# Ledger of designs, part 10: VH-VL binders against BTB/POZ domain-containing protein At4g08455

Target 1, 243 residues: BTB/POZ domain-containing protein At4g08455, of Arabidopsis thaliana (Mouse-ear cress) (q6dbn1)
Amino acid sequence: MRCISCREEYLPRNAGTCKECYVEAGETEEELKREIDDLKAKVAFLRLSSSLDHGTSSTSRSFTDVVLIASEDNAGSPPIPAHKSVLVSRSPVFKAMLENEMEESLSGTIKISDVSYDALRTFVYYLYTAEACLDEQMACDLLVMSEKYQVKHLKSYCERFLVTKLSPDNSLMTYAFAHQHNAKHVLDAALSQIVENMDKLTKREEYMELVEKDPRLIVEIYEAYLSKQVNTAAGGTSTSKTS
Short names: E, the ipSAE of ESMFold2; O, the ipSAE of OpenDDE; V2, 0.75 times the mean of E and O plus 0.25 times the DockQ between their complexes.

## First folded at step 8 (VH-VL)

Design N2 (from N1 with heavy chain R102W, light chain D53N; framework fv_reozalimab_arm2; at its last look DockQ between E and O 0.33; V2 from the best seeds 0.00; counts 0 for: pae E 6.7 > 2)
Fold by OpenDDE, look of step 8:
Structure N2 (fold): chain C 243 residues (1-243), chain A 121 residues (1-121), chain B 110 residues (1-110)
Amino acid sequence: as target 1 above (243 residues)
Amino acid sequence: QVQLVQSGAEVKKPGSSVKVSCKASGGTFSSYAISWVRQAPGQGLEWMGRIIPMFGTAKYAQKFQGRVTITADKSTSTAYMELSSLRSEDTAVYYCARSPLWYFKWGFDYWGQGTTVTVSS
Amino acid sequence: QSVLTQPPSASGTPGQRVTISCSGSSSNIGSNYVNWYQQLPGTAPKLLIYSNNQRPSGVPDRFSGSKSGTSASLAISGLQSEDEADYYCQSYDSSLSGYVFGGGIKLTVL
């Protein structure tokens, strides 16, 4: 029979498509599914939460415009304008800050510590568009900010990006960073890289630093390594009995 | 914008010690390593050592081993370099510089303005 | 003496292409990335190129870096008067467990 997709001859056991085309179609379907899920998540993120549904009579404080300022020490950085309504909708932390009678809500100024102007600008832009141009550094900075201000969508976005930048060379430090900032997806990916390259990485200076400063991480790495070794040994014994 | 602001110029006598500070602003201090680099008058750049504030671990160039101490305070985002047993040859501009933590290969993306240390009798 | 070797001086006229070389060993340039710094008179060094050939934001595209084996090069196209500065190559030396610099090159625009 000829494959409907590639028109190549295939064994009649397959339902109209060759094995290769079937696999390719499956991969495409999975990719599309991921894209759809990402789009749905983006749309959900960009929806402004109508403060109206929480029935408690608290005076619908009309959110006015607000400015964000990067660190007190950067006296030269321009303030970044934003809408309180957008900030409140995207971040539970901003919501808490702006709904209470804190100085930030009264002054219309939010001071953001330990962030560069560029990172803050990118962060604010993301809150409006769910888009950001990332390099490794920006991704890390935004990840930290997303954690601090509980912007889950941004955190996930940054983690996905960082995973694509993982290599054996940066895996140890990335693992430590991910652990410190509760970046689970990055942590798991970095751990996998470390375990796969254990013979090389244990000789690195970064490894020795981790041994000295955070031996708990080393224990976790070895536990994962051991688990992998045991599983590999168990899988090898099952294939020898069928010959 | 990320800035590294160093302490002011120092004049020291031979045999004394100098401590230079470097305050980082506009970034996550724990996500970077801080290096110290000096430059003698009319000479090139010389790496002295680095610290990873996240871990509190410092490494030094062999030339300065035993005379230099690099420390970091996370709470103030400030790194320090102390050089002891000063000599006339230690007269230089001292720079702090930042490098990404996970990729040392990226070099130093931000530099302090430099601190002039003069050692004279 | 600097671990990485650079010529002490270079010169060019406005609009010309100038290439600055940096030579190292297997323990530094041969196994690690090369970075380049520009230092204007009386100022701190500025990162010009990182990871052999990457430009930071704000660095013009007329600056380019390359690496081959244990050597690296910085190319400046369309030389401008403002490019008169000292240029340093830098790498990490695995044997020293530290950063190493070239001796620096003084570029004069004639």
Scores: ipSAE 0.273, ipTM 0.700, lowest interface PAE 2.4, mean pLDDT 87
Fold by ESMFold2, look of step 8:
Structure N2 (fold): chain C 243 residues (1-243), chain A 121 residues (1-121), chain B 110 residues (1-110)
Amino acid sequence: as target 1 above (243 residues)
Amino acid sequence: QVQLVQSGAEVKKPGSSVKVSCKASGGTFSSYAISWVRQAPGQGLEWMGRIIPMFGTAKYAQKFQGRVTITADKSTSTAYMELSSLRSEDTAVYYCARSPLWYFKWGFDYWGQGTTVTVSS
Amino acid sequence: QSVLTQPPSASGTPGQRVTISCSGSSSNIGSNYVNWYQQLPGTAPKLLIYSNNQRPSGVPDRFSGSKSGTSASLAISGLQSEDEADYYCQSYDSSLSGYVFGGGIKLTVL
């Protein structure tokens, strides 16, 4: 066990006293460090577009010049008004689309397929505020959109959320999703969960589906598993240099 | 707000086929598994198969292998189940149901309203 | 010819606790999670319990699930007239490579 401060003192242990209190405090410190890093990233994100977002929510500053439409919804899907300057500030993809005199730049309408109205609304809201109410499905939807439109801040936000919801039960499908959408942080976390729970997970339906339909992912899982087994059995590695 | 809306009731002759649709709304369609479950009059629930649109793959219960085809159209967020070589014992209510792939519950969290298929001469 | 076995019926009076069982094998309940569905007359099934013992939003906490070995249970405390319905257990069967349901149990509130 590497909780050396709790064991080095050899304090009398009972539930909820020395070791459990120290572990709880250490977890809180790590959460605060992550929160500080998140806030720094949010501030940097907003500074890149400060001309429209200098701390006031006055509607008199809301002269929109473009609308986004969820094309997969029915005729009752309302357009979402937005500002081109905000879109290009947050997304290299929107920047290329809107600065190159493409159809969307000239028409003032951006049609987005494969997205629900609610996901598109939440995506646009995030571009303005750097905030979104997430559940697991919305986080997946926004991660897909963030990859499509190259909104790195949102992708990181969704990845962090998905990692907090990761469990052995959802690790195989989360791994497949992360692999498809190049979500490296989710991918690494899911792989770790899979490797630690191999004997349980190899009996589940989603494992059998991956074996049949995407065996490359299974090979990667077993390579990671074998690497962990070798490192554990070897008892560590010594550094050597060939001088 | 998730909804699964199925096509209307059908009356079919023995030996023909039926194709039931299931339109999903309220989420990314490709992030779900869509299962088909039937219920004969006065009987229990019977799983027929499912499709995972993200992988583009369908799987069928052995009882229905060779008679059922499950497909999906991502552009319309619609899944389809086609049952061929209909017999009178195929008279049932056919449900579509979904499960989330990413934070998998292995439960069917939303169900369509059901489509009654009657097979008679 | 359901793969999972449920008793055909159960009954109780308002306010009582009823426990509904579901039996399977090592290839289904023994290795996989159990889900429960409620089906009111003339309606589609509704997810009641997932992952052995988790309640979806909107399901009262008087419904609870548990699993032990190759058996699972649904408990309903504080029984109400509106609980009169059919109840199905469901799991994945690794040997059949598919989902399996119990035969259903009709709960009557007397």
Scores: ipSAE 0.014, ipTM 0.524, lowest interface PAE 6.7, mean pLDDT 80
ESMFold2 (binder alone), look of step 8: mean pLDDT 91; pTM 0.940

Design N3 (from M5 with heavy chain R102W; framework fv_socazolimab; at its last look DockQ between E and O 0.53; V2 from the best seeds 0.00; counts 0 for: pae E 2.2 > 2, unsure alone 73.4 < 75)
Fold by OpenDDE, look of step 8:
Formats: structure tokens, C-alpha cells, sequence
Structure N3 (fold): chain C 243 residues (1-243), chain A 121 residues (1-121), chain B 109 residues (1-109)
């Protein structure tokens, strides 16, 4: 029989497609599924939470315009305008800040500490669009901000990006960073990379620094390494018995 | 904008010590390494050492080993460089410089304005 | 650690191209792709121009970096008056340190 997709002859046991085409189709389907899920998540993130459904009688404070300012020391950076309604919808922390009679709510000014103007601008833009142009540094800055202001969608976005930038050379630093900022996805990926490159990485200066700073992380690395070694050894013994 | 602001000029006597500070603003301090680089009058750049604030550990150039101490305070986003047993040859502008943590080997993306240290009898 | 070797000075006319070399060893420039270039105007702090041998740090496309063997090169095309400055190369080393070149003074004629 000829494969419907590649037109190559395949054994009749396969229902209309060759094994290769079937596998490719499966991979494509999985990719599409991921894309759909990502789009759904984006749409959900961009939906303005109708203040109506939470029955708590909190006085429908009409959210007015607000400005965000990066660090007190950057007296020269322009304020970034935003809508309170958008901020409240995207961040539980902003919601808490703006729903109470705090200075930020009254003044219409939110001061954001330890952030660059560019990072803050990008952060605010993301809250409106769920899009950001990232490099490694921006991703890290936004990850920290997303954690602080509990913007889960942004945190996930940054983690995914950082994972794509993971290499043996930056894996130890990335691993430490991920621990510090509770970036689980990055942490797991970095750990995997470290385990795969243990012979090389244990000889690096960064490894020794990590040993000195937090030996618990080293223990975690070795536990993961040992686990992998055991599993590999167990898998190798099962294939030798069937010959 | 990311800024590194260093402490003011220092005049010191031979044999004394100097401590220069570098305050970082506009970023996550823990995501960077801080290096110290000096430049004597009319001379080139000389790397002295670096610290990774996240780890709290420093690496020094061999030339300065035993005389230089680099520290960092994450709570204030400030790095420090202390140089002891000062000599006339230590007269220089001292710069702090930042490197992204993931690629700290690639170079220094932001620099302080420099601190002039003059060692004179 | 011995400084990387740069020419003391280079000159070029407006609109022309100049190349600054930076020669090291297998323990620094030749061993890794961790070469960076800095521009320094008189009385100012250095500015990062190129990192990772050839990546631009927010600078004009007139600046380009390359490496062959133990020698890295900075090329400045279409020279402008503002390009007159000191240029320094730097490299990460096998000893987990940094080393700078001696610097090159660029004069625009």
C-alpha cells in the first residue's frame, strides 16, 4: 500500500500511513495542542476580570488612571501610564494595593523598586498584550517581577524562554537563580542539563562557588545524578536477556 | 536605566586602605556579577576581581591577591572594593562594572562613573 | 596575567575603515569566544561595544567584531569624528579571570 502522505510503499499492516508519517503526524498534533493551550492561556490572561462576580460589596471604586515609576533613584525616568483596571485584572498584588486606601490608590502613583525603566515598560506592555521581546536579562528581570506581583502567566512565559537559552555553560548559574526565584520549570531543566554534564561542570569555578554558598543544592544535584545512573543501569540489563 | 553609582574621590596616604562602593540601580542585583577595574593615569584598564552577589564569593587577579577584598550587600544592591597597603602606584580611577549572571564571561555591559583614588605622601 | 596585545595607535580618515587587532593566547582569546570590546572617551568610563567576539551591544552596525586563532579584531567602518577614542579588548581566561588589552588610541583624520 502507498502512504497517503509520502506516497511511499509501506506494509499493509499500517492503516493508510507509513510509520514515519504517523509519527510525524503525532508530533505535529502535539505541537498544535500546545499552541492551542498557549493561546487559550493568553486569552484567559487578557480577559478583564469583571469585578461583578466577586459578591463582596466592596464599593465599586472606579479605577482611574495610574502611573508606574521605576525606582526612586531614577529621577530621570518618565512615569509609565496604565489603567488601574488592567493592573488589578492581571495581578493580585496590584489588586490588593489599589483596592485598599493605600497611598498608591490615592495618589495614582505606584513606585516599583529594583527595576529598570525598560523592564518596567516591558512589564506593563505585557500586562496589556501578553507579549514581550525578551533577551536573557529581560527574561530574568521580568521573572522576578512576575513573582513579586504574582503574574503567573508572565512567569511561565519567562521560564519557557530561559529554558530555550539553557546551556551547559550557564546551567549552574541558572539552577541557582531558579531556586532563588522559585522558577520550577527552569530549575528542572537546568538540573537535567547539569546531570548530563557533571564531569565537565564539577570542574568549573562556578561549581565550587555553589558548593560554598549552598551545599544543599549540590546534594540535590548528586541525588538527581545518582537516580539517573541507577535508571540507566537498570535499563541496560533488561535488553541483554532477550537475546 | 541601569546605573552603577560609585563613591566619591579619595586621597590616601601610603600604607593606608581605601574602600570604594558601587551601588547598582535599575535591575535585579542578584542577577549580575560585579567586577572592579582600575585605570592609572594615562594607562590601560586592569581587572582586579569580581564578585557574584548571589554566591557571595569573590575571585581576584593574582596581582591583587591578599590586598584586595570585594564584597557585596544584596539588601542595598551595593558592591565594595577594599584595597589595603596602598602605594603611589595604586593611584588610579577605580571602576565597578556589571556582567549578566548567565553570561558573565562575555564582558561588562554597564560601568560606574569611576572613583579617583590618589595615594600621596 | 599578561595583557592582550593591541596596537598602541591607529588612524583613519573620515568615512574610511579601520581594524584594531587583539592578540592573546590559547588560554584566553584563542581558547574561548569570550572576547569583548570597549570604547573609552577621555574622562569617561568605558562602554561595551562588542561581546562574544561579534555581538553588538546596542551600537551602530559600523562596529563589527571577529576572531581568528588567537587574534580578535574590531573593525570600524565609515569612520566618524565621534569614533575617536581609546579601544580596549578583553577576554575571559582559563583561570576564571579577565584580561584586558593594552588599549588602542584611534585618531580620526
Amino acid sequence: as target 1 above (243 residues)
Amino acid sequence: EVQLVESGAEVKKPGSSVKVSCKASGGTFSSYAISWVRQAPGQGLEWMGRIIPMFGTAKYAQKFQGRVTITADESTSTAYMELSSLRSEDTAVYYCARSPLWYFKWGFDYWGQGTTVTVSS
Amino acid sequence: QSALTQPASVSGSLGQSVTISCTGSSSDVGGYNYVSWYQQHPGKAPNLMIYDVSKRSGVSNRFSGSKSGNTASLTISGLQAEDEADYYCSSYTSSSTYVFGGGTKLTVL
Scores: ipSAE 0.524, ipTM 0.776, lowest interface PAE 1.5, mean pLDDT 88
Fold by ESMFold2, look of step 8:
Structure N3 (fold): chain C 243 residues (1-243), chain A 121 residues (1-121), chain B 109 residues (1-109)
Amino acid sequence: as target 1 above (243 residues)
Amino acid sequence: EVQLVESGAEVKKPGSSVKVSCKASGGTFSSYAISWVRQAPGQGLEWMGRIIPMFGTAKYAQKFQGRVTITADESTSTAYMELSSLRSEDTAVYYCARSPLWYFKWGFDYWGQGTTVTVSS
Amino acid sequence: QSALTQPASVSGSLGQSVTISCTGSSSDVGGYNYVSWYQQHPGKAPNLMIYDVSKRSGVSNRFSGSKSGNTASLTISGLQAEDEADYYCSSYTSSSTYVFGGGTKLTVL
């Protein structure tokens, strides 16, 4: 029997397609489903406004009622005008800050220390557009900001980016970073990498430094490793010996 | 855009110590390591050690073990290098340099301007 | 004795190519693993040009890195007067530290 798609011979188990074409089509379908889900999440994130406002048009800056300022000691950083309604709809932290007659609500100024102007501008742009240009450093910066301001959509976006940059070489440091900043998806991905490469990674100086910093992190690594070892050992036994 | 700014030049007597600061800005301090590299006049680059601020732990080149202490303060995004028992051969420019934790084994992508330390009596 | 050996100097004429070598003694993890190249002009901090064999973004395409056996090489083509500088290689060692080569002074003739 010959595959409809590629005309290669195959066993009759597949619905008129060879094994390779059948698997490849299924993988493509799964990728498209993931892209659809990602787009749905992006649309849901943006629905909290009656209009999508791009911060680069003159109408997008109409009726701004709050200003964000990166670092009080950097008087050269330009203020970033914004709409309270957008900030409140995207962040429970800004909602609490701006709705409860806090100092920022009265002054119309939100001062954000220990963040670069570029990171703050990118963060605000994301609140309006669900878009950000990431590199590894920006992803780390925005992940920390997204945790502080409880912007879960941005946190997930940064986490997906960092997972694509994960390798055995950086897994220990990434694990520690993700643990410190409560980045669950990055944490789980890094932990899997560590467990798969345990022999090499436990010999590194970074591992010894992690033991010194926080033995609780090491306990988590070993519990995950032991769970994998138990499943492997249990899978190797059989109950049919008594027949 | 990460930037590293070091403290000003220092003149020291033999036998004393020096502590150089390195203020980092424009990035998450816990996402990279800070190294110290020195260069004596007319000489090459010499790696002294580094700290991972997220861990608070430092590692040193064997030549400097026992004389150098590298620390960091996450709350101020500042790293420090202290070199004790100074000798005239320690006269050099001292650089702080950054390596992001994802690629820290590949070298140093941002450098401070350098701090000149002169040891003379 | 440095673990990484570079020639003390190299010369090239405007528009020509020059290659700077960086040779070590080991091929294990921490020998020639993660070799990088820096350019340093007088009175300035070093500038990272090549990490491993990849060119850093924003660095001219005239700069390229390669590795073969125990030797890493930096090649500069189309020499310009501004390329006159000191060049250093570095490597991540098996003891999880960094070392620099002794440096190479490039003279553009």
Scores: ipSAE 0.544, ipTM 0.767, lowest interface PAE 2.2, mean pLDDT 81
ESMFold2 (binder alone), look of step 8: mean pLDDT 86; pTM 0.908

Design N4 (from M5 with light chain K55R R56P; framework fv_socazolimab; at its last look DockQ between E and O 0.54; V2 from the best seeds 0.00; counts 0 for: pae O 5.3 > 2)
Fold by ESMFold2, look of step 8:
Parts: structure tokens; C-alpha cells; sequence
Structure N4 (fold): chain C 243 residues (1-243), chain A 121 residues (1-121), chain B 109 residues (1-109)
């Protein structure tokens, strides 16, 4: 038989598609499914709740009714105008703060400690657009803020960014950071990177510092390593290059 | 913006100790490594040691081992450097400097203003 | 050798290019070690100009870094009067410590 997609001959168990083209189509389908899921999550994030359900007419801050201030920045940090409806729709923490007659709801001012003006501005921009220009440090800062204000969409965004920046060189420190901040997706990716480079990374002094901090993290690394070795052994035998 | 603010200048007698603080603001302290670098008058930069505040662990240049202690308090986002058994050669400007934790090998992207420590009798 | 060697001074005319070298052992510069460059004006804290061979955001594109063997280099093109300063290289060593070079005084003629 001949595959209708690639024109290569194949065994008759496939319904007109060879094994290679069938597998390739499945991989493309999974990529498209991930993209569709991402777009659905972005749309859901940008919708306003039913009680505040008027679409954002512009990225402008027209009719703003609250300001955010980075309290730990230099004196005179500019206030960041925002809409309570946007904040409440994106964050259960802002919802509780602004709908329950707390100091912030009455004053129209939200003071946020332990953030730079640039990080706060980027955070607010993300609440409106679901987009942000990240670098590695901004992603860490926004991940921590997204945990504090329970903005799950932003947390996922920061995690994906940090995963794209993983390398063997930064994997140990990224693992430790992800563990401290409950960043599961970053944690899993860092573990995979550590396991793949185990022989080089265990010789670094940073590894010993991690052992000193929390030996249980080392147990987790070794459990992941052992699980990979069992999976590999069950899948086949290795070949030697020596002769 | 990110800032490192050090404690004020100090004048010390030989044989005493000095403890300099470095308050980090405008960021996530757990995502930094903090180093201490000194510069004697008319001289170059000299790395003394660093701490990873999230771990609480420090590393020191061999020249300063036994005399320097670097600590951090994550709850106040402050690092400390204590230099004991002071000598006149320890007269210098002491800088704290920061590195991103995941890329701390790339060097020091933010520096404090420097604290002058003068050791004289 | 843990120390990094820089020339004590270099000079160049306005508008020209100058290169400052930083030489050390393979444990300090070569291989997987990271070299960074700092500019320091009198009475001021150092500023990061180059990390490894990359330029931080906000640093003029007249500054560039390179590394070959056990030597890292900082090149400043289109020299301007304000480039007159002390320049230091630094490396993260295989012993998980940092070292600085002795510094290079750049004079713009």
C-alpha cells in the first residue's frame, strides 16, 4: 500500500496512512490542541465577571477609579491608575479587598510593598492585556506577585517564560526558586534538566549548598533520576560505542 | 526600581569589628545572590564573598576566610557583612552588589553606593 | 593562577576604538567561566558593561565583549570623553568564587 500523505509504501494495517505520517499528524494535532487551550485560557482571563461584565473599550485607563502605588520604591513613585472592575475580575485577592469596604476600597488607593514601580506597572499592564515583556528577573518578580494576588494566568505565563530560559547552568538555582514558590511547571522542567545532566551538576558547589539547605530536595532529585532510569531500562537496551 | 542601600560610613579602631548592612528594595530578595566587594583608596576592586539568602549559605574569598561573616535576613531583605580583627589595611569603600540567582555567574548588575570604613588609632 | 591580568592603562583618541584585555588561567577565563566588565568613574560605584560576551540593556552599543582562549576583551568604539574611567574585568572561577582584574585606566586623548 502507498501512504496518501507522503507517498511511501507501508504495511496494510494502516488506513491509507503510513506509520510515520500518522505519528506526525498526531504530533501536529497535539501542538494545535495546546495552542487552542492557550487561546481559550487567554480569552477566559480577559473576560469580565457578570457583575462587572462590560468589555474593555480600550487599553486606555478612561474612568479609572483606583490607583496602585509601589510603597517600597523611591518617594514620588507615580501612582498607576486602574479600574476596580478589571482588578476584581482578574484577582480574588483584589476582589476581596475592593468589594468588602476595606481601607483600599474606601480610599481608592492600593499600596503594594516589595515591588519596583516597573514590576507593578508591568503587572497592571498584564491584567489588561494578558501580555508582558519579560526578562528573567521580571518573570520572578511577577511570579511572586501573581501568587500573592492569585492571578493564575500570569503565574502560568511567568512559569512558561522561566522554562524557556532553563539551561543546565541555571537549573539547580531555578529548581530551588521554583520549590520555594510552588511553581510546579518550572519545578518539573528544572528537575528534568538536572536529571539529564546529573554527572556534571552533582560536582558543582551549588549542589552541595542545596544539600545543606534541604536534603529532602536531593531525595526528590534522586527519585526523579531513578524513575527515569527504570523507564529507560524498560524501553530498551543501550549500545556501546567501544570496540 | 531595584536599589541596594548600605549603612553609613564608620570609623573603627584596629582590632575591632565592623558590620555593614545592605538593604535590597524593589524586587524579590529570594531571587538574588549578594556579594561584598571592597576598594582600598587608590586600589582596585576586591571580591570578599557572597551569600545566597534563600539558602543562607555563604562563600568567601580565601584571603578573608576566618575574618568575614556574611549573613542575610530574608524577612527584611537585608544582607550583612561583618569583618573582624580590623587592621589599617582594611580601610576601604565596601560595596554590596547583586546578581540574579539563576545567573549569578554573570556578575553584578546592581551595586550599593558604597560604605567607607576607616580603621585608624 | 586566580588573578586576572589587565594592562595598567590604555589610551585612544576621540572617535577611535580601544580594546582592553583580561588574561587569566583556564580556571578563571577559559572554558565555562563567565567574564564580566565594569566601568568605574572616580568616586562612583562600578557599573556592569558586559556580562560574558553580551551587553546589558541600557549600555551603549559602542561597548562589546569577546573571549578567545584564556583572554577576554572589552572593545569601546567611537571613543567619547565620558569613556575615560577605570575598567575592571571579573570572572566566576571553577572554585565558585569571583576574582577581579587589577583594573585598566582608560585615557581619552
Amino acid sequence: as target 1 above (243 residues)
Amino acid sequence: EVQLVESGAEVKKPGSSVKVSCKASGGTFSSYAISWVRQAPGQGLEWMGRIIPMFGTAKYAQKFQGRVTITADESTSTAYMELSSLRSEDTAVYYCARSPLRYFKWGFDYWGQGTTVTVSS
Amino acid sequence: QSALTQPASVSGSLGQSVTISCTGSSSDVGGYNYVSWYQQHPGKAPNLMIYDVSRPSGVSNRFSGSKSGNTASLTISGLQAEDEADYYCSSYTSSSTYVFGGGTKLTVL
Scores: ipSAE 0.468, ipTM 0.756, lowest interface PAE 2.9, mean pLDDT 82
Fold by OpenDDE, look of step 8:
Structure N4 (fold): chain C 243 residues (1-243), chain A 121 residues (1-121), chain B 109 residues (1-109)
Amino acid sequence: as target 1 above (243 residues)
Amino acid sequence: EVQLVESGAEVKKPGSSVKVSCKASGGTFSSYAISWVRQAPGQGLEWMGRIIPMFGTAKYAQKFQGRVTITADESTSTAYMELSSLRSEDTAVYYCARSPLRYFKWGFDYWGQGTTVTVSS
Amino acid sequence: QSALTQPASVSGSLGQSVTISCTGSSSDVGGYNYVSWYQQHPGKAPNLMIYDVSRPSGVSNRFSGSKSGNTASLTISGLQAEDEADYYCSSYTSSSTYVFGGGTKLTVL
């Protein structure tokens, strides 16, 4: 029979498509599912706010009722205008801050510590659009902010990005970073890379620093490593009995 | 904006010690490493050492081992470099520079303005 | 610690392209994958221009990085007068240290 997709001859046991096309189709389907899920998540994130279609004009000073300031020491950075309603809808922390008659709610000024102006601007933009242009630094900064202000959608977005930037060389430090900021997906991915490259990474200075300063992380790494070794050994014994 | 602000110029005698500070702002101090790099007049950049504030651990270039001490205070987001047994050859501009903790190999994304240290008799 | 090797000086005319090379020793082969480039004007601190082959935000697209074997290269296209500066390459070493090149003085003609 000829494959419906590639028109190559395939064994009749396959349901109208060759093995290669079937695999490709499966991969495409999975990708599409991911995209759909991402879109759904984005829509859900954006629906939490009242119909304020704040497009590109979200920077418009019109009807803003709060400003965010990146640092007390950065007297030179301009305040970032925003709407309380948007902040409250996107972050439980902002909700808590602004619903209580705290100084922030009364003054209309929220001071954000330990963040750059660019990161804060990007963060605020994301709250309106669910979009951000990320590099590795921005992703880390926004991840920290998302954790602090409990913006789950942004946190997931940043984690996904950071996972794509993982390598054996940065895995140890990334693992430590992920622990510090409760980035579970990044942590798992980094751990996997560490375990796969244990012979090399244990010789690095970063590893010794972790041994000294956070032995808990080392224990976790070794537990994962041992688990992998046991599983590999168990799988190898099953294949030798069938020959 | 991310800024690294260093302490003012120093004039020191041979055999004395100098301590330079570097205050970081506009970012999470614990998420970065701080390096110290010096530059003698008319010369190139020379890496001296680094600290990871999160761990409190420092690494030094072999050339400076035993003479340099790098420390950090997370509560004030400030790093320090102390150089002892000063010589005329230590006359240089001393820079602090930031590196992402997650990826040391990335290099130095932000630099201080530099501190001039002059060693003269 | 084996310094990275750069040419002492390069020159180019306005609007032209120039390339600065940075070559490491074979012993630090692992470091060549992570070369960063810095621009330094007289009396100023260095600025990060390229890390590996990537450009930080805010840096002109006229600056680009490439690497081949043990050599990293910084290319500046459309040379402008303000590009006249010293350029340094740097790399992270296998000993968990950083090394710098000797620097290259770029003159714009």
Scores: ipSAE 0.022, ipTM 0.560, lowest interface PAE 5.3, mean pLDDT 84
ESMFold2 (binder alone), look of step 8: mean pLDDT 87; pTM 0.914

